# Ledger of designs, part 3: VH-VL binders against e1svr5

Target 1, 216 residues: e1svr5
Amino acid sequence: MDEQEIREEVALAERRATLYWWFASMLCRELDSDQLNTLCSESGRVLLDALAEEPSLAPGCQKLRRALAGVQVLATPQLELAADYATAFLGDHLGSAPPYASVYVEPGGMMFQHPHQQMVQWLQQWQLAVSFDGNEPADHFAIMLDLMGNLVLKGVDSPEAQSAQSALLAEMLPPMRRWVTQCQRQPGFYAALAELLLAFVSLDQTLIEGEFSLAQ
Short names: E, the ipSAE of ESMFold2; O, the ipSAE of OpenDDE; V2, 0.75 times the mean of E and O plus 0.25 times the DockQ between their complexes.

## First folded at step 1 (VH-VL)

Design og4 (framework fv_ogalvibart)
Fold by ESMFold2-Fast, scan of step 1:
Structure og4 (fold): chain C 216 residues (1-216), chain A 121 residues (1-121), chain B 107 residues (1-107)
Amino acid sequence: as target 1 above (216 residues)
Amino acid sequence: QVQLVESGGGVVQPGRSLRLSCAASGFTFSSYGMHWVRQAPGKGLEWVAVISYDGSNKYYADSVTGRFTISRDNSKNTLYLQMNSLRAEDTAVYYCARDYVWGSYRYFDYWGQGTLVTVSS
Amino acid sequence: DIQMTQSPSTLSASVGDRVTITCRASQSISSWLAWFQQKPGKAPKLLIYKASSLESGVPSRFSGSGSGTEFTLTISSLQPDDFATYYCQQYNSYPYTFGQGTKVEIK
């Protein structure tokens, strides 16, 4: 490939990876005040404006902006989001939506199932092992998204990494769709974020499949 | 409280062997990857080796490949570095460091205080 | 191997100064860069990971920025406790490599 094509491929990969890691950072733990301030700042506005230019992402961006505006009028916005995080992802109540693929693969909703085992294998394969402090399943969506970002960057030069992107998306998307549906039962910031995430990941899979079709 | 305590350093002649240990406490050792990093007196940091949380994967710096072996005993919460065919250039303070990994986020969040290895005649 | 180059090697500063340390990678490392602080006779301490994420317990006057090949560590208002040697480290690929260090000393 010529130098211009290489630069464009790298730039696209860096953008895709940055988005995967951004979503991972938003889901791996409750937002602190610095993260909330950044999201509500000029850089956050620019990011959401850029994403909204894509028709499939625009609805999710608008819902996320509306949720942010709603939280910002509260007396303690960050504490409200922290409470929403705990209710949405950490509760045992029927309405909670734990962000683990294993919960949504099996009808029984149990953690540490096949997606966890598959993720452990992939993290070892790619030298990206997650720290297990007793109760952290490797199939947390944040971990899966973080691995995707890494595979996207490696995919510029690696056919193995390109194949791994497709395999990870196939593993992640079905449980993510169910997780997002459950998140939508409690409208709010994290439900909007989950919806935007699903739209992004679905778009990314479509783009990868389109390129694969042209290559075959 | 997380603690990493290195031991086994000392003065050794070129061509000899030495084994370093790093005793871990205050966390679930078997859940973390571990690294060895060294620093020659008055110089910068040099990464030496890594071992995965279960011991299945290992990687080494080119300068020590074939001479050093990293290993761990999760039942004893201990990390090891077997150093063979030692050279004067291996003289350094050797630190063990915990590999905090969350997906693709990876960094050394805790370090031991180091053990000095001096290779001289 | 990825080579990490820091600038400057030595920096003289006064309390209250804004100091900036730069780190350049010989090839793209995305955001896989950490910054460490080391005081004489002590082990290194993590300050920043993933180029811009502040480690818990580290004062907010420390910040990191950059991606690809160009990175910076900024101390917005230097305190007496901040006179130390600072190292950048890439963890994009093995072998992991460190910059040569930047010594921040009293002016």
Scores: ipSAE 0.000, ipTM 0.438, lowest interface PAE 13.8, mean pLDDT 82

Design og5 (framework fv_ogalvibart)
Fold by ESMFold2-Fast, scan of step 1:
Structure og5 (fold): chain C 216 residues (1-216), chain A 119 residues (1-119), chain B 107 residues (1-107)
Amino acid sequence: as target 1 above (216 residues)
Amino acid sequence: QVQLVESGGGVVQPGRSLRLSCAASGFTFSSYGMHWVRQAPGKGLEWVAVISYDGSNKYYADSVTGRFTISRDNSKNTLYLQMNSLRAEDTAVYYCARDRWELLPFDYWGQGTLVTVSS
Amino acid sequence: DIQMTQSPSTLSASVGDRVTITCRASQSISSWLAWFQQKPGKAPKLLIYKASSLESGVPSRFSGSGSGTEFTLTISSLQPDDFATYYCQQYNSYPYTFGQGTKVEIK
């Protein structure tokens, strides 16, 4: 393979990994004031503009931008957003959308099911430490996204890591689609973020199959 | 407001070790990637290392690979650079810098800490 | 590694002058380029990212342009506060690399 082609593929892997970790950081806890201010600034506009250059990501970027505008007109935007996070993801009633794959693969929405057990095995196999509390179910989408980012970088020179990317996407995408549908019942920042995330992960699956490339 | 404060610099003999620290405040440290960048006296900037928000991924410049180790303690809001087998060419001011969303370059820098490797 | 080369290495200018600094990458970096300002004894300050996006709080007299391998930083009307060293930096791929710097000094 051409040396220039090798360099381009490494750069693409680095950008893919960075996006997986960016989404993971947004889902693992509520945004702080600095994160919110950055998203609402010119730099946030530039980031979303760059992502929107990819047609499949443009609708999600538009929705996220609208949600941010809605939050900015409130008297205490960060507090409202933190409450939205807690209600959407930490609530116990049927209207919440807990960001765990197990909730969306098992009847009754139970935690600690097959996706959790599979993730525990994969994290041990790949010897990864995460910043999450050990009591957190391992199938939290943020944890799955974090593992994906690591596998993307390892996949540059590891056939095992490339195979693991496909296996993780097969575990993650079906429950993520159902989670996003549940999130859409309460329009807002995290519903828009979930939609953009699903669009990105779906695009990445087609990229792995050789049909798309990211426009960044 | 966002603040990054480096410490641990000093004068050290070739072949010895130093550990640099960067204390972060004013933001959720555990949500950001962090970098070390150095500058030799009177010279330009050189990128040294990066660590992801959760510490699971790291990358190093070839000049320091195998000698330096980047790490972080999110419970203490602190970034570290363990510098082993120091050489004269490692003499520089070392800056820590925040990576905004890991898609944008360094939006905040510390004031730097001087490391002098001499005999 | 991607090599970044700036020109000129040093330029002399007067207050009110238009200043242009060029940065060239050894291979295409799309628009993944940032510009930093550094004053003696101080940490670098981000001016521009994604080739042309102005960082919050940076005066509008600063602008960036370019894509691929050729990039330009322009200061439309130089102010006393602008005498400093300017660095370009690519963040297309690791390792991140900086240009050698351009010193803007008083004429």
Scores: ipSAE 0.104, ipTM 0.672, lowest interface PAE 6.3, mean pLDDT 84

Design og6 (framework fv_ogalvibart)
Fold by ESMFold2-Fast, scan of step 1:
Structure og6 (fold): chain C 216 residues (1-216), chain A 122 residues (1-122), chain B 107 residues (1-107)
Amino acid sequence: as target 1 above (216 residues)
Amino acid sequence: QVQLVESGGGVVQPGRSLRLSCAASGFTFSSYGMHWVRQAPGKGLEWVAVISYDGSNKYYADSVTGRFTISRDNSKNTLYLQMNSLRAEDTAVYYCARGLRYFDWLGAFDIWGQGTLVTVSS
Amino acid sequence: DIQMTQSPSTLSASVGDRVTITCRASQSISSWLAWFQQKPGKAPKLLIYKASSLESGVPSRFSGSGSGTEFTLTISSLQPDDFATYYCQQYNSYPYTFGQGTKVEIK
């Protein structure tokens, strides 16, 4: 590849990684005031406009904007989103959708299943530390998305990292589809975010699988 | 070998129309958003318009909104700028520039054409 | 519209000098800023994107820094080929806007 093609591949990888890490940051904990202000700023508008350029992402972007507009008219938007986060992902109440792949791969919704074990192996293989609470399962979708971002950047000059991208997507997508279905039972900001995330990851898998199929 | 080549510039009277073309080669044109940027003689750069990879989204600078139309023909690897109701202040070298791949039209202009001069006589 | 202001508008420097050009945005643009080099009669050339990412093929003496509203382009050791006009450009929101340019001249 010439310098222009190499630069093009690097720029694409940086954008893909940035999106994976952006979703991870939105999902790993409730939004703080800085994140909310950024999302509501011109920067956030530009990002959502760019995402909506993709037909498969446009519905998710529209729902996310509507949910955000809805909380912005309330007296304490950040606290409302924090409550939405708790309702969607925390506690043992009905309707919560814990963001862990293990919950959605086996009957009974058990934690620490195959996705957790697979993630522990991959984090060790790629020498990435988990900087969460010691009790946090490694198959939290935010951790999986963070790893994906790292693999995307490493994939620029590593065939092993490219293969790992496909393997991680194959591991992540089936439980993510079930998680999103659960999230949609309680419409709101995080249900819209989960839908947009699934659309993005599904699109990325289609592009990555297409590229690897051509190589064979 | 990645190239953008503009054409269609010239001298035109105020109130008239002119159509610029930009021929792309050496990359998958249909995967990128495309932009027009202009530069008046001795002045700085001014962004004019953008079109998404598939032509479904377009944005314009306020100074040209309602007068200029950006379009593309992916089958011909060609970008266009239709300029109507031209004014003396539209006199400039017009460059086409490539956005980045993936979310194409958000790009940083990594590839530029050589430019084509449009002179609107007053 | 986001207004971009560069300083200085013109600077005189000698080969080997460290050159610093500042760009200020009228509102926060996060890291959505690019730097371009333009030589007389030629199209602009991308040097830096996303505030600090060096474009492929651009010499390592060029670097970018900053976020939010204040950004800096640095040339660590000016070469003869670096005498040109430099532009910053925000791509945080439409319309995209450029700074007025900084001309780097031979002292």
Scores: ipSAE 0.005, ipTM 0.445, lowest interface PAE 11.2, mean pLDDT 83

Design og7 (framework fv_ogalvibart)
Fold by ESMFold2-Fast, scan of step 1:
Structure og7 (fold): chain C 216 residues (1-216), chain A 121 residues (1-121), chain B 107 residues (1-107)
Amino acid sequence: as target 1 above (216 residues)
Amino acid sequence: QVQLVESGGGVVQPGRSLRLSCAASGFTFSSYGMHWVRQAPGKGLEWVAVISYDGSNKYYADSVTGRFTISRDNSKNTLYLQMNSLRAEDTAVYYCAKDLWFGELSYFDYWGQGTLVTVSS
Amino acid sequence: DIQMTQSPSTLSASVGDRVTITCRASQSISSWLAWFQQKPGKAPKLLIYKASSLESGVPSRFSGSGSGTEFTLTISSLQPDDFATYYCQQYNSYPYTFGQGTKVEIK
């Protein structure tokens, strides 16, 4: 690979990692005022415009923009988003969609299943800490996305990290698809965010699979 | 009102160590990436390092790789730069800078006032 | 590393002049470029991001343009407050790199 190709590969990896961390930051806890203000600012508009240039991401971007516009006309936008987060991801209500892969891999929706055990092993292997309560399952989608961002950067010069990206996506995507379907039963900001996230991760898997298919 | 206040600068001999701190207020520190940027007296700006919102990911300029370590303590709203094996060319005002968040628009929306590090005999 | 080169390094101008500063990247950075203003003894201040987007609170006499490898910052009618050093910065890839700076001084 020449120097131009190496530089382009590094730049792409950095942008992929940045997007994984961006999604993780919005999913790991309810948005605060600073995060909401940033999304509604010129900078947020510019980011969503850039993502919408990709046809597979454009529908998710538009839905997220519509959701943001909807909460901004309310008296307390931040409290509305906090309520949306609680309705979407917390509690035992039948309409809740807890953001944990274990809930969606087997009938019955139990926590601490195979995805949790696999994530514990991967976090140890890659020597990564997480900024979550020690009692939280390791298969929270935000934790999985955070690991993915780290693996993407390491993958620039590590075949082991490249293989780990594929393995993590294979573990994450099937439960994520079921999670997003559940999220869509209660329209709102987080349902839109989940839809955009799934579109991004699905696109990323397609790009990785294409590369490995050619390499055989 | 976002504020970033650096401290820990001073005069140090070559080969020694210094630890810089940056105290953050006015925003949810744990949600944003943070950077260190330096400027040698009378010279231009040089990016030094970045740390992600949760501290799990870091990147460094080649000039400081292996010598400097960026870290953060989200419970104290504080960013750190541990500088080891200091060289004369590390003499600079060191700024901490807030990332917009850790995204495609990774530029600096707020800067601290800076702290001067002088490496001399 | 992506090298950022500014021209001119120093520019002498009068109040009311149109000032243009150029920034060139050693490889394509799309639109991932910011412009900063720095006055003596002060921290830099963000003016422009994503090549052409004006930061909130920045006067409309400042504008940015360009994509790929060539970018410009324009001040349409220079004011006394605008005598400062200006830096471009790419954030397309790590390590982030700055131009060497352009000092705008009184003619």
Scores: ipSAE 0.007, ipTM 0.509, lowest interface PAE 10.9, mean pLDDT 85

Design og8 (framework fv_ogalvibart; at its last look DockQ between E and O 0.04; V2 from the best seeds 0.00; counts 0 for: pae E 12.8 > 2, off the site)
Fold by ESMFold2-Fast, scan of step 1:
Structure og8 (fold): chain C 216 residues (1-216), chain A 121 residues (1-121), chain B 107 residues (1-107)
Amino acid sequence: as target 1 above (216 residues)
Amino acid sequence: QVQLVESGGGVVQPGRSLRLSCAASGFTFSSYGMHWVRQAPGKGLEWVAVISYDGSNKYYADSVTGRFTISRDNSKNTLYLQMNSLRAEDTAVYYCARDRGYSYGPHFDYWGQGTLVTVSS
Amino acid sequence: DIQMTQSPSTLSASVGDRVTITCRASQSISSWLAWFQQKPGKAPKLLIYKASSLESGVPSRFSGSGSGTEFTLTISSLQPDDFATYYCQQYNSYPYTFGQGTKVEIK
């Protein structure tokens, strides 16, 4: 491949990986003051503006901005987001939407199903350590997104990593769609974030599949 | 206050059937997975079965697969264990236990007092 | 299935002693291990979850440690109420399995 094509592939991979890790960082724990301030700053506005240029991501960006504006008018925005995180992701099945693929892969919301076992194998195969609390199930969506970012960067030079990207997306997307539907029962910042995430991952899968179809 | 109360235990002959119940109170029963755990007299604990919050998913220990059926009635806040083709080795105190689940993992945070099942000939 | 083995099966101790109970898994279970206390004629009581997290209401003299295949429950200063049987339990995968139990009896 010529040098320009190589540079373009690397740049695209870097942008995709950065977005996967950005979503992972917002799901792995409740937002701290620095993360909230960054989202509400000029850099956060620029990021959301750039994402909104993609028609499939624009609705999610608008919902996320609306949710941010909503909490910003409250006396304690960070505490409100912490409460939203707890309502959305901590608790029982009826009252929350736990961010674990196992909960949504089969009816009944059980932990430690196939996605967890598969993720443990993939993390070992790719010699990657969990960047988050070591006591999280391996099928936490943040961990899956973190692995995806790593596979995207490795995919520039590795057909095995490219295949792994497709396999991980196939494992992640069906439970993520069910999780997002459950998140929508409690509208708020994290429900909006989950919708934007699903739109991004769905778009990424479409782009990868389109590239594979052209190669075939 | 969370309470789980088992009932339905008794003496039965091998090959017969028995149904256990566990009445739950003090929490939103329909939001939690539930387990059955048994303990033979003077022996250790053995996990028996689990049922999801809505009853749509179930797992069983190999020793009871095909013979026991776990079920629940969320409108009555009650968990059941239908025990068929009973064997002498099924003799045990049967406990129901709540699955804390989700972000904490499925550890058993509350247990009932247990009900004794004796299978004898 | 994952086999859980406890050591010792029985130990004799006096009030004030430091007691250590070990639990081994036949394969890695990460941190997905709980410890339970059972007194004669009573249901088990949760003490520790996620290998090292103390359950609310459990005295601080109880602590758990370990990851992977080796785990330890420690009672820093044994009290009269602590004479009981202790069980480890893995919840990494189905079927869930318990250790055979460790009976802590008065010396």
Scores: ipSAE 0.278, ipTM 0.715, lowest interface PAE 4.8, mean pLDDT 88
Fold by ESMFold2, look of step 2:
Structure og8 (fold): chain C 216 residues (1-216), chain A 121 residues (1-121), chain B 107 residues (1-107)
Amino acid sequence: as target 1 above (216 residues)
Amino acid sequence: QVQLVESGGGVVQPGRSLRLSCAASGFTFSSYGMHWVRQAPGKGLEWVAVISYDGSNKYYADSVTGRFTISRDNSKNTLYLQMNSLRAEDTAVYYCARDRGYSYGPHFDYWGQGTLVTVSS
Amino acid sequence: DIQMTQSPSTLSASVGDRVTITCRASQSISSWLAWFQQKPGKAPKLLIYKASSLESGVPSRFSGSGSGTEFTLTISSLQPDDFATYYCQQYNSYPYTFGQGTKVEIK
């Protein structure tokens, strides 16, 4: 590969990894005031406008904007988002959607199933530590997204890391679709974020599949 | 206050069936997964089965698979355990227990007081 | 199936003693371990979850530690109310399994 092709490949990988890590940071815990301020700033508007240029991401971007606007008119927006996080992800499974792949895998909707063990193995294989609480199940979607960002960057010059991206997406997307459906039982900021995330990951999978078919 | 009350235990002959019930109150029953755990007299605890909040997912211990069926009726706030082809080894106190939730840690935050099942000739 | 092995099976102790109970898993369970206390004729009571998190209303003399395959429950100063049987339980994967119990008796 010549020097310009390498720069373009690295730039694309950096943009993809940045988005995976952004979603991971948005999901790993409730937004703090700095993250909320950034989202509500010109910088956040520019980001959502750019994402919305992709037709498959536009509906999620619109819902996220509406949810932000909805909490901004309340007396304490950050506290409302904290409550939304808790009811979306931390309650019981009737009224919440725990963000762990094991909960949404067939058969069985319980924690600590095959996706957890697979993630433990992948984190060991790629020698990655997560910034989360050390007692968190490894199949938390935020941890899976963080791993994906790392694999995206490593994939520019590692065929193994490139292949691992496809494997991780295959493990993550089926339970993520069910998780996003569960999130819609309590509409709000985090339900909108989950919808946008699913659209992004689905788009990324499609683009990776297209690259593989063009190589033939 | 969370309350779980088991019923339906008794003395039965091997090969017979029993149905246990667990009446729940003090919480939104349809929001929680539920478990059965048993304890043979003088022995330790053995997990038996779990059912998801809406009844769609069920798991069983190997010792009871194919013989026991866990179920729930969310309109009656009641958990059930249908026990078929009972064996002497099934003699135990049977507890129902609430699953607290996935992301907050421990299953079994509340237990009933148990109902005794004795399987003997 | 993940086997949980507790040691000792019986522990004789006096009021005021520091008591330590060990639980070993046959394979890694990360930190997905709970400790229960049970008194005769009563249902078990949750003490500790996620290996080291103390359940609400449980006295601070109880503590848990460990990850992976080896875990401990510690009672820093044994009280008369603490004479009971203690169980560890993994909730890493189905089937959930308990240790066989540790009876803490009056010495």
Scores: ipSAE 0.005, ipTM 0.489, lowest interface PAE 12.8, mean pLDDT 84
Fold by OpenDDE, look of step 2:
Structure og8 (fold): chain C 216 residues (1-216), chain A 121 residues (1-121), chain B 107 residues (1-107)
Amino acid sequence: as target 1 above (216 residues)
Amino acid sequence: QVQLVESGGGVVQPGRSLRLSCAASGFTFSSYGMHWVRQAPGKGLEWVAVISYDGSNKYYADSVTGRFTISRDNSKNTLYLQMNSLRAEDTAVYYCARDRGYSYGPHFDYWGQGTLVTVSS
Amino acid sequence: DIQMTQSPSTLSASVGDRVTITCRASQSISSWLAWFQQKPGKAPKLLIYKASSLESGVPSRFSGSGSGTEFTLTISSLQPDDFATYYCQQYNSYPYTFGQGTKVEIK
């Protein structure tokens, strides 16, 4: 690779990682005022516009934009989104969508299954502490996305980290698809976010697999 | 009950300015986004502009961008549309409409009866 | 911009008839579609939101269906009060856009 190609690869990795962390930050807890303000700001609009340039992400971006537009007409958007977060992810009612991969790998909806165990191993392997208060199961999607972001950056100079990305995606995507379906039972900002996330991760998987196919 | 009453319409020459008002009552005006929608005589509906509950965000149709300004005074429960550099194609009945909000999806639920703006030489 | 195309532009029907109006979006709008009824000299009235949700106070003879790019408004049994112009409108993204309208007139 020439110097220009290397720079482009690094830039792409940085963008990918940033997006993974962006999603992670919005799923680990309810949005605070600053996050919401940023999301609704020009910076947020620019980000969504950039994402929407990708055809596979455009539909999700539109949904998210619509959700944000709806939030912006409310006097208490922070409270509304916080309530939605609680209802969608923290609730135990029928239709809630706990953001843990284990819940969606088996019919019983049990937590602390294989995805959690796998994440614990990977986090140890990569010397990464579980962020987000450390009391969450390791297979919380926000934690998985955070790990992915780190692996993306490490992968620039590490074939091992590249391989780890593929493995993590393989672990994350199947339960995430089911999770998103569950999220859709509660329409709103977080359903839209989940849909966009799935589209992004799916797209990213195709890119990673393509690269690995060429390297093999 | 929710009421929206537009005013300020009239006959103006091209290039002139006009300011429309929409008086709101029957609901907490400051909690809702508001829209302007217009309808040319014998034609369909055209979205014009939107303003958030606190006026911090505004969006416009391309056809009026740079010429129209949407604003609001929540202390007066009033929505405004400042129309500058008016053109013949701006001739229409102008409606104000309330955005129902996030819980139901941001769509129009209540409309005023409209005020007619005629731009002609 | 998202273009909304209604069909037909004009529909002649009799009281008691089943009436169907279609609306097509140039791109997917998910379920962010509303239907309005407008009578001459009056403001539009919301009938359906989110493609299939009936607005409060609207007779049950009105129904909406569809998602993505194809939508339908149905009046199961046309009543005298239903002769009017109907509009679909997407609110998936700005700028909001309307169909050109369908005039339902007496046969």
Scores: ipSAE 0.461, ipTM 0.794, lowest interface PAE 0.9, mean pLDDT 92
ESMFold2 (binder alone), look of step 2: mean pLDDT 92; pTM 0.929

